# Designs tried in a protein design chat: VH-VL binders against NAD kinase (nadK). Part 241

Target 1, 268 residues: NAD kinase (nadK), of Syntrophomonas wolfei subsp. wolfei (q0aze0)
Amino acid sequence: MKIILVNNRFKENTEKKAQEIAGQLSALNVEVIIDNGLDEPYAGTVDFIMVLGGDGTMLRAARRYGQRAIPVLGVNMGTVGFLSNIEINELAEYLPLILREEYSLEARMMLEVAVFQQQSLLTRVFCLNELLLRSNSPRMLSFALEISGQKLEPYRGDGLIVSTTTGSTAYSLSAGGPIADPQLDAFIVTPVASHIINKRPLVVSPEREISLHLLEEREAIIGIDGQIKMDFGAENRVLIKRAPHPLLMVNLKAKPFFTSIDRSLQRQ
Below, E stands for the ipSAE of ESMFold2; O stands for the ipSAE of OpenDDE; V2 stands for 0.75 times the mean of E and O plus 0.25 times the DockQ between their complexes.

## First folded at step 17 (VH-VL)

Design OO18 (from LL3 with heavy chain S30Y; framework fv_patritumab; at its last look DockQ between E and O 0.95; V2 from the best seeds 0.84)
Fold by OpenDDE, look of step 17:
Structure OO18 (fold): chain C 268 residues (1-268), chain A 121 residues (1-121), chain B 113 residues (1-113)
Amino acid sequence: as target 1 above (268 residues)
Amino acid sequence: QVQLQQWGAGLLKPSETLSLTCAVYGGSFYGYYWSWIRQPPGKGLEWIGEIYHEGDTNYNPSLKSRVTISVETSKNQFSLKLSSVTAADTAVYYCAREGLKHWTPYGMDVWGRGTLVTVSS
Amino acid sequence: DIEMTQSPDSLAVSLGERATINCRSSQSVLYRSYNKNYLAWYQQNPGQPPKLLIYWASTRESGVPDRFSGSGSGTDFTLTISSLQAEDVAVYYCQQYYTTPRTFGQGTKVEIK
């Protein structure tokens, strides 16, 4: 068995724990690779990914490895979030199950975000939570939204969020988006401070494609999961689709999503 | 390793339609843009166009009116049609893959061997 | 369209000597967000398709000898062969993949003096 331990190099406690766990796993004849985000994602074949930290670390892991259809376990290290399954102090208890592959998987839809220079692909990013388009100035943006080739009325506002259902409890929620069942595949399109009063979020089929481009020659910003920042100008277009592969989240311990929503949200 | 094999008629008369096909072996067809490039004898390289596995295409404006690139994903193949050929279309035609590094294009990393197409009366 | 211009058109260099090829784009091919220049260099031998040598302006493709190097940013780029070998005799092309249509330089023929 080969496992990647994903941690945050800026969090010393996660780094130390990664080393400790790596030692333990090695003693059990498990090959371990530690990914603290400093280097490029490991390109070789692996059987399991263990994420040590919080939601942010999980989001990074998802972007780095989610498209590879590898089981990903979130191990919470004292943070509040939605993406961890077990606590660090529970790892020893569940480790035998992990090694025996006695766990269930929950498929979480990811976004495929393609950024274009005119018609030329610049890059693709797979992300678990959301894409944010926002103004890079105090002025409102004017941008076009297309869904499956249907052109909506021009948007005017501070920006727009396209989120997965997983991401519905992230920035989309803060912007007034609905809370979505993470077992549901859908896009949530949430306006950010729209000029149009009562502009409502859209729940969109995962089978559709979403396209965004600016209607003015201004600089905007694309944010991915609140961690990646890209410049977005008039010559750019972004295309958002359902990722071809979902993130396979390991479920070792039942985590009742709806019963914990109020508690979790109050802590954020 | 990924390999591209291409085939089609190598001799055409003026006004006919050039037709070439490229097949992908040893790797994934999905996720890449696939390009056609041509090179007249003793001349440089000209990009003709590209196609994504989902069917979206981009064409060189200089050839757009005459070019059609199509894809058949079930066969891991993509094809080039160039209508109304003239002597100016005589060239070696290459299919190529635009490679990806972490889902970011980095250049044409795999090429077919090329097909000489000669247009003559 | 982004026009690519190479210089010189032909270059004769003695074995073991440095060969330098320049490439200029009519507009910047730098993607600022990634700080990457969407510029590639190719080597083409007679009767063969082009071979990718350098990508992102300065990164060697796998298997490419260390004597090949790329430099530059924005609109001005350079391919350098630090010590020309006999097998390096070929035509070299720069190419931008920042926008469509993809465009190539006119090529530089490298020969042994």
Scores: ipSAE 0.913, ipTM 0.966, lowest interface PAE 0.5, mean pLDDT 94
Fold by ESMFold2, look of step 17:
Structure OO18 (fold): chain C 268 residues (1-268), chain A 121 residues (1-121), chain B 113 residues (1-113)
Amino acid sequence: as target 1 above (268 residues)
Amino acid sequence: QVQLQQWGAGLLKPSETLSLTCAVYGGSFYGYYWSWIRQPPGKGLEWIGEIYHEGDTNYNPSLKSRVTISVETSKNQFSLKLSSVTAADTAVYYCAREGLKHWTPYGMDVWGRGTLVTVSS
Amino acid sequence: DIEMTQSPDSLAVSLGERATINCRSSQSVLYRSYNKNYLAWYQQNPGQPPKLLIYWASTRESGVPDRFSGSGSGTDFTLTISSLQAEDVAVYYCQQYYTTPRTFGQGTKVEIK
């Protein structure tokens, strides 16, 4: 069995704990690869991914490994969040179940984001929470939104969020979008400070393809999961689809989403 | 390792339609753009066009009126048709993959061996 | 459309000497967000398809000897062979993949003098 331990190199506590866990796993004849974000993602075959940290570390793991259909376990290191399943002090209790593969999986939809220069692909990025299109200046954006070839009336404002249901409790919520059950597959399209009267958030089928482009030259950016930033100009277009594979989140411990929602949101 | 095998008729008369097929082995067909490129004898390379695994195409404007690229996803194949050929279309035709590293293009990293197509008088 | 212009068209270099090939694009091929130039160099041996040599302007493909290096940014690029060997006799092409249509330089034939 080969396991990747994902941590955040800027958090000394997670680095030390990753080394402890790697030692324990090695003693059980488990091969361990540590991913602290410095090196390229491990390219070889892997059976399981363990994320040591909060939602931010999970978002990075999802972008790096989410399309490989590998079980991913979130282990909380003290930060209240939506993407952790167990606490670090519970890991020893659950290790036998992990090694015997006695757990269930919860699928979480991801976005596939393709950025183009005209018709030429510049890059693809996968994300768990959201894409943000926003102005990079005091001026409003004027931009076009198309959903499966259907051109909506132009948007004017600070920007737009295209979120998964998992991302509904992140930036989309702050911009006025709904809280969605993360078990649903859907896009949530949330305007940011729209100048156009009565633009409302939209919830659309995951089978739709969403396209965005600017209608005039402006300084804009595309943000991914609040962690990646890309310049976006009048020559660019972005296409957003449901990613080919969901993030496969490991469930070892019941985590009732709706009864805990107030507590989880307080840390945001 | 990804390999490309290509085939099709190598001798055509003027006004006929060129038809070539490229098959992808040893790797994923999905997630890539697949290109056709040609090279007249003793001359340089000309990009003909590309197709995404889902069917979206981009064509060289100089050839767009005569070119069709299609995909047969179930067979991991893509094909080129070039209509109304003339002697100027005599060339070696290559299929190639637009390579990706970290989901980002880095050039054409896998090429077919080429197929010489001769358009007679 | 981005036009790619190579110079020289032909280059004769003594064994062991430095060979330098220039490539100019009519527009920038730099994706600033990644700080990567979408520019590749290919080597084409007689009777063979082109082979990817350098990508992102300056990164060697796996298995390419250290004597090959790429440099430049934006619109001006250079392929350097620091010590020419007999097997380096080939035609070399630059190619941009920043926009469609994809475009190649006209090629540079490298020969032993």
Scores: ipSAE 0.699, ipTM 0.874, lowest interface PAE 1.7, mean pLDDT 90
ESMFold2 (binder alone), look of step 17: mean pLDDT 94; pTM 0.958

Design OO19 (from LL3 with light chain N35Y; framework fv_patritumab; at its last look DockQ between E and O 0.90; V2 from the best seeds 0.79)
Fold by OpenDDE, look of step 17:
Structure OO19 (fold): chain C 268 residues (1-268), chain A 121 residues (1-121), chain B 113 residues (1-113)
Amino acid sequence: as target 1 above (268 residues)
Amino acid sequence: QVQLQQWGAGLLKPSETLSLTCAVYGGSFSGYYWSWIRQPPGKGLEWIGEIYHEGDTNYNPSLKSRVTISVETSKNQFSLKLSSVTAADTAVYYCAREGLKHWTPYGMDVWGRGTLVTVSS
Amino acid sequence: DIEMTQSPDSLAVSLGERATINCRSSQSVLYRSYYKNYLAWYQQNPGQPPKLLIYWASTRESGVPDRFSGSGSGTDFTLTISSLQAEDVAVYYCQQYYTTPRTFGQGTKVEIK
């Protein structure tokens, strides 16, 4: 068995714990790769990914490895979030199950985000939570939203969020989006401070494609999961689709999503 | 290792339609843009167009009215049609893959061997 | 369209000497968000397809000898062969992949002096 330990290099405790766990796994004849985000993602084949930290670390791990269809376990290290399954102090208890592959998987839809320059692909990004389009100035943006070729009325506002159901409890929520069942596949399109009063979030089928472009020569930015930032101008277009592969989240411990929402949100 | 094999008629008369096919082996067809490039004898390279595995196309404006690029995903193949050929279309035609590094294009990293197409009356 | 212009059209260099090829784009091919220039260099031998040498202006493709290097940013780029070898005799092309249509320089023929 080969395992990647993903930790946060900016969190010393996660680094130390990663080393400790690596030693323990090695003693059990498990090959371990530690990914603290400093280096490029490990290109070799692996059987399991263990994420040590919080939601941010999970989001990074998802972007780095989510397309590879590898089981990913979130191990919380004292943070509040929605993406961890077990606590670090529970790892020893569940380790035998992991090694025996006695766990269930929950498929979480990811976004495929493609950014274009005059029809030329600049880059693609897969993400677990959301894409954010926002103004890079105090002025509102004017932008076009197209869903499966259907052009909506122009949007005017600070920006727009396209989120997965997983991401519904992230920035989309803060912007007034609905909380979605993570077992449901859907896009959530949430306006950010829209000029149009009562502009409502849209719940969109994952089978559809979402396109955004600016209607004026203004500077904007694209944000991915709150961790990646890209410049976005009038010459750019972004296309959002369901990623071809979901993130396979390991479920060792049942977590009651709906009964835990209030508690989790209050702690954030 | 990814390899491209291309084939098609190498001799055409004016006004005929050029037709070439490129097949992808040893790698994924999905996720990439696939391009056609041509090179007249003793001259430089001209990008004809590209197609994404899902069928989206971009064409060189200079050739757009005559070019059609199509894809057959089930066969990992994509094709070029150039209508109303003239002597000016005589060239070696290459298929190529636009490679990705971390999902970012970085150039044409895999090329076919090329197919000489001669247009002569 | 972004026009690519190479200089010189032909270059004769003695074995072991430095060869320098310049490429200019009519507009910037720098994607500032990633700090990457969408510029590639190709080597083409007679009867063969072009071979990718350098991408993102300065990164060598796998298997490319260290004597090849790319530099520049924005609109001005340079391919350098630090010590010309016999097998380096070829035509070299720069190419932008920042926008469509993709465009190539006219090529530079490198020969042994």
Scores: ipSAE 0.838, ipTM 0.935, lowest interface PAE 0.6, mean pLDDT 94
Fold by ESMFold2, look of step 17:
Structure OO19 (fold): chain C 268 residues (1-268), chain A 121 residues (1-121), chain B 113 residues (1-113)
Amino acid sequence: as target 1 above (268 residues)
Amino acid sequence: QVQLQQWGAGLLKPSETLSLTCAVYGGSFSGYYWSWIRQPPGKGLEWIGEIYHEGDTNYNPSLKSRVTISVETSKNQFSLKLSSVTAADTAVYYCAREGLKHWTPYGMDVWGRGTLVTVSS
Amino acid sequence: DIEMTQSPDSLAVSLGERATINCRSSQSVLYRSYYKNYLAWYQQNPGQPPKLLIYWASTRESGVPDRFSGSGSGTDFTLTISSLQAEDVAVYYCQQYYTTPRTFGQGTKVEIK
């Protein structure tokens, strides 16, 4: 059995703990690859991904490994978030179940984001929470949103968020979007400081394609999960689709979403 | 590892339609752009066009009125048709994959062996 | 369209000596957000398809000997063979993949002097 152990190199307690866990797993004849964020993602075949840290570390793991359709377990190291399943002090209790693959999986939709120079692909990136289009200057943006080729009236404002249901409790919420059940597959399209009063958040079928481009030259940015930033200009377009694979989140311990959202949001 | 095998008629008369097929083995068809490139004997390379696995195409403007590239995703194949050929279309035709590293294009990393197509006078 | 111009059209270099090929694009092929030049170099032996040597202007494809290197940014690029070997006799092409149509340089034939 081969496991990737993902941690955050800027958190010294996660580095030490990752080494301890790797030692424990090695003693059980498990091969461990540590991904602390410095190196390129491990390219070889693995059976399981364990994420040590909070939601931000899980977001990086999802971007790096989510399209491999491999079980991903979130292990909380301090603050409770939306994406961890067990606490670090519970790991020893659950480790036998992990090794025997006695757990369920919860699928979480991801976005596939393709950035173009006109019609030429520049890159693809996958995200778990959201894409943000925003102004990078004092001036507002004027931009076009198309959903499956259907052109909406132009947007004018600070930007737009396209999120998954998992991302509904992140930036989308702060911009006025709804909290969505993460078991649903959908896009949530939320304007940011729109000058157009009737631009309400939209909930859109995951089978749609969403396209964005600027209607005039402005300094803009595409943000991915609040962790990746790309310049975005008048010659660019972005196309957003449901990613080919969901993130497969391991469920060892029940986590009640609706009864705990107040507590979880307080720790954002 | 990924391999491309290509086939089609090698001798044509003027005004006929060139038709070539490329099959993809040993790797994923999905997620890539697939290209056709040609090379007249003793001359350089000319990109004809590309197709995404879902069917979106980009064509060289110099050939756009005559070219059609299509996919048969269930068979991991893509095809080139070039209508109304003349002697100027005599070339070796290659299929190729636009490669990805970290989901970012990095050039054509896999090529077919080429098919010589000759257009008689 | 981005035109790619190579120089020279051909060159003859003694075994063990340096070969230098220039490639100029009519527009920048640099994607600034990633700081990557969408430029590749290919080697083509007679009767064979092109083989990718260098991508993103300066990164060597796996299996390519260390004597091959690429440099440059934006519009001006260079392929260098630091010590020419007999098997390096081929035609070399630069190619941009920043926009469509994809375009190649006209090719540079490298021969032993």
Scores: ipSAE 0.666, ipTM 0.860, lowest interface PAE 1.8, mean pLDDT 91
ESMFold2 (binder alone), look of step 17: mean pLDDT 93; pTM 0.956

Design OO2 (from LL4 with light chain T100V; framework fv_patritumab; at its last look DockQ between E and O 0.91; V2 from the best seeds 0.83)
Fold by OpenDDE, look of step 17:
Parts: structure tokens; sequence; C-alpha cells
Structure OO2 (fold): chain C 268 residues (1-268), chain A 121 residues (1-121), chain B 113 residues (1-113)
């Protein structure tokens, strides 16, 4: 068995714990790769990914490894979030199950975000939570939203969020988006401070495609999961689709989503 | 290792339609843009167009009116049609893959061997 | 369209000597968000397809000898062969992949002096 430990290099406790766990796994004849985000994602074949930290670390791990159809376990290290399954102090208890592959998987839809320059692909990003389009100035943006070829009325406001159901409890929520069942596949399109009061969040089928572009010569920013930032101008277009593969989240411990929402949200 | 194999008629008369096919082996067809490039004898390279595995296309404006690129995903193949050929279309035609590093394009990293197409009366 | 212009058109260099090829784009091919120039260099031998040598202006493709290096940013780029070898005799092309259509330089023929 080969396992990647994903930790946060900016959190010393996660680094230390990663080393400790690596030692334990090695003693059990498990090959371990530690990914603290400094280097490129490990390109070799692995059987399991263990994420040590909070939601941010999970989001990074999802972007780095989510398309490889590898089970990903979130191990919370004292933070509040929605993406961890077990606590670090529970790892020893569940380690035998992990090694025996006695766990269930929950498929979480990811976004495929493609950014273009004059119809030329600049880059693609797969993300678990959301894409954010926002103004890079105090001025409002004017932008076009197209869903499966249907052009909506132009948006004017601070920006727009396209989120997965997983991401519904992230920035989309802060912007007034609905909380969605993470077992549901859907896009959530949430306006950010639209000047049009009747602009409501949209729940969109994952089978559809979402396109965004600016309607004027202004500078904007594309944000991915709150961690990646890209410049976005009039010459750019973004296309959002369901990622071809979901993130396979390991479920060792049942976590009732709806009964824990209030507690989780209050602590954030 | 990803390999491209291409085939098609190498001799055409003026006004005929050039037709070439490129097949992808040893790698994923999905997720990439696939391009056609041509090179007249003793001259430089000209990008003809590209197609994404889902079927979206971009064409060189200089050839757009005559070019059609299509894809057959089930066979991991994509094809080029160039209508109303003239002597000016005589060239070696290459299929190529736009490679990705971390899902970011970085150049044409895989090429077919090329197909000489000669247009003569 | 972004026009690519190489200089010189042909270059004769003695074995073991440095070969320098320049490439200029009519507009910047720098993607600032990633700080990457969408510029590639290719080597083409007679009867063969082009081979990718350098991408993102300065990164060597796998298997490319260390004597090949790319430099530059924005609109001005350079391919350098630090010590020309016999097998380096070829035509070299720069290419931008920042916008559509993709465009190539006219090529530079490198020969042994």
Amino acid sequence: as target 1 above (268 residues)
Amino acid sequence: QVQLQQWGAGLLKPSETLSLTCAVYGGSFSGYYWSWIRQPPGKGLEWIGEIYHEGSTNYNPSLKSRVTISVETSKNQFSLKLSSVTAADTAVYYCAREGLKHWTPYGMDVWGRGTLVTVSS
Amino acid sequence: DIEMTQSPDSLAVSLGERATINCRSSQSVLYRSYNKNYLAWYQQNPGQPPKLLIYWASTRESGVPDRFSGSGSGTDFTLTISSLQAEDVAVYYCQQYYTVPRTFGQGTKVEIK
C-alpha cells in the first residue's frame, strides 16, 4: 500500500504529525509520500490520500489529486470544517480499517474551470468548492452569464460565485446562497452584491455548462476555493463544467450533515 | 507513451477535398486539444486548427472557410477536411497534441509523422 | 493574430560554439497570473515532425540536453545552444500558444560552419 499524507507546511503541528504518521505507516510496511504543498503533486500511483488539517488543506488536496480517483480521507487537526471525517486522535483507531480498505466512499462533485484568452485555453482547474468572479476595484462589474447556451440578462454587481453543493457551506453561503445537500450534484450560482434586488441564487443541473465573460473593459479576479487567484479581463472567458471525476471522500465515520450544520457554522 | 498515427490520401487534384485522420494511442484522448499543422515543402509551419475532445473547434482564420475538423471519440480519432484544394495546399500535414502540465498548455508535445499531400492537375 | 519573427533566418556555427536564435512576438505572450510565457521552441530534422524542446520560454522538455536553454519574457525570447553538436543541425521554430490562432516563427536553419 502507498499513501500520500497531505499537510499544511504553514502549520507546524501538521508537519510534525505527518512525519510521525509516516513513521508509523512505514513500520507497517506502508510506503508514504508527504505532500506539504511545496513541491509538485506526486505523480506516481498511490492507493490512499490522508489529509491532515482543515478544509483548506482538503481543498488543496482535492485540486492536486482529485482527478486521480484515489480515496481521500480528511483528518481534522483541531479546526472547524465540513470536509474532515475523523479527528487526529481517532486515526489510530481507524488505521486498521484504512489498511484493510474497509471504508465507504462518498463521491463529491468537483468543478472543472477553464480560463480562456481569445478562445485559447490558458489553464484548467478542478476545484471542490467554488469559482469566484469579483471586481478588482470598488467599481461594479458588468458580466454575461450563459447557461447551456442560454444568455441571461447581464449581471451587474461585485461578482458571482459558482459553487458545488460541497461548496454551498463555504463562500456561497456568505453571499446568500442556499445550503445544499452534499450528496446532491448541482451548481449553485450566487450573485455577489448585485444591484438588481431580484437576482437570486440559481440551482443548476450538473449537466449544464456555465460561461462567464466581462461586458466592459475592466479588471476582475477569478478566485478558486479562496486559494488561487487569476486576473480576469475583457479578453478572457471562463467555462465551468462538472469535473469528469468526483472527489472520492472516505467515510469511516458517519457524519450527519444537517444536524451538524448549525454547530459547524457557528464555530466558523 | 502517447503516439499519433495519421493517414489519408496523399495525391489530390485541384478543387478536391483533402481528408486526413489521426488516431491516438497509448494515452488519453479526453482532456486535450488536438491540432492540425501543415508545412509546405521547404517552408515553415502553419497551424490549421484544433479540436477539443468534446468537439469544440478553433480554426485559423486564413483557412476557416475551407476547414473542418471533427472528432470520433469512440475511436480516439480526429480528422481534417480541407475543401477546394489548390497547389498552395501542397504540404506535409501533421496532427499534434497540445500538451498539458498541470492542466496548463505548454506546447505541442506529441506529433504524428506527417502526411505529404500533393495537389496537382 | 500574434506574429512571430525569428532572427536570423540561417545560422552557421562551428562545432562546440554557441548558437543563439532570437524570437520576437508582436504582442506579449506572458500570462501574468501564472507568470508564464506561452512560448515554445521546436527542433525539426529533415523528414521528421517538429520536436518540442523548450516550453514556457525557459523549461526544457524531458530528454532535451542541457546545452539547450530558453530565455526571455514578454515579447523577446532567445534559444541558446551553448555548445553546438553535429546532431543539432536542424531548423528551429518558436511558437506562441497564448492566443488562437497558434503561430510559429518562420524558422531558423542552424548549420555547422
Scores: ipSAE 0.903, ipTM 0.958, lowest interface PAE 0.5, mean pLDDT 94
Fold by ESMFold2, look of step 17:
Structure OO2 (fold): chain C 268 residues (1-268), chain A 121 residues (1-121), chain B 113 residues (1-113)
Amino acid sequence: as target 1 above (268 residues)
Amino acid sequence: QVQLQQWGAGLLKPSETLSLTCAVYGGSFSGYYWSWIRQPPGKGLEWIGEIYHEGSTNYNPSLKSRVTISVETSKNQFSLKLSSVTAADTAVYYCAREGLKHWTPYGMDVWGRGTLVTVSS
Amino acid sequence: DIEMTQSPDSLAVSLGERATINCRSSQSVLYRSYNKNYLAWYQQNPGQPPKLLIYWASTRESGVPDRFSGSGSGTDFTLTISSLQAEDVAVYYCQQYYTVPRTFGQGTKVEIK
């Protein structure tokens, strides 16, 4: 059995704990690969991914490994987040179940984001929460949104968020979008500081394709899960689709999403 | 390991349509752009065009009016048609994959063996 | 369209000596957000398809010997073979994949003197 441990190098206690857990797993003849974010993602065959940290570390793991259809367990290391399943002090209790593969999986939709220079692909990025298009200057953006080829009236404002339902409690929420059940598959399209009175948030079928491009020469940024930033200009377009594979989140402990919403949001 | 196998008629008369097919083995068809490239004897390489697995295409503007690239995803195949051929279209035709590392293009990483197409006068 | 210009068209280099091939693009092929040049080098032996040697201007493909190296950024690029071997006799092409159409240099034929 081979497991990837994902941690954040810049959080000192997660690095130490990752080494401790790797030692425990090695004693059980489990091969362990540590991914602290410095090296390229591990390319070999892996049976399980364990994420040590908060939602930010899970977002990185989802970007790196989410399209491989590998079970991913979030292990909370401090503050309660939306993406952790168990606490670090519970790991020893649950480890036998992990090794016997006695757990269920919850699928979480991801976005596939393709950025183009004219018609040429520059990069493809997968994300769990959201894509943000925003201005990188004091001036507002003027931009076009297309949904499955249908061109909406132009947008003017600071930007736009295209979110998954999992991302509905992240940036989309602060920009006025709805909280969505993470078990639903949908896009949530939320304007950021729109100057246009009738540009309301939209909930869109996951089967649609969403396209964005600027209508004027401006400096803009595409942000991914609040962690990746890419320059975006008048010669660029971005195409957003449902990713081919969802993130497969391991469920070892019941998660009462609706009863915990206020408590979780107060910690952001 | 990904391999490309290509086939089609190797001898054409002027004004006919060139038709070649490329099949993908040993890897994923989905998620990639698939290209056709040609090389006249003793000359350099010319990109003809590409197709994404969902069917969208980009063509070399110099050939766009004569080129059709299509995909049959159920068979992991893509095809080239070049209409109204002349002797200038005599070349070795290659299929290739635009490779991805961390979902970012890094060049044509897998090539077919090539098919010589001769247009007789 | 981005025009790719290679120099020289051919060169003859003694076995074990350095071979240098230049490639210039008419426009930058650098994606600044990733600090990556969308520039590749290919080797083509007679009767064979091209083989990818170098990508992102300076990164060797798996299985490519250490004597091959790429350098440069933006519009000016160099392929270097530090100690030419007999099997390195081939035609070499640079190619940009920053825009469509994809374009190749004219090729450089490398021979042993």
Scores: ipSAE 0.694, ipTM 0.875, lowest interface PAE 1.7, mean pLDDT 91
ESMFold2 (binder alone), look of step 17: mean pLDDT 94; pTM 0.957

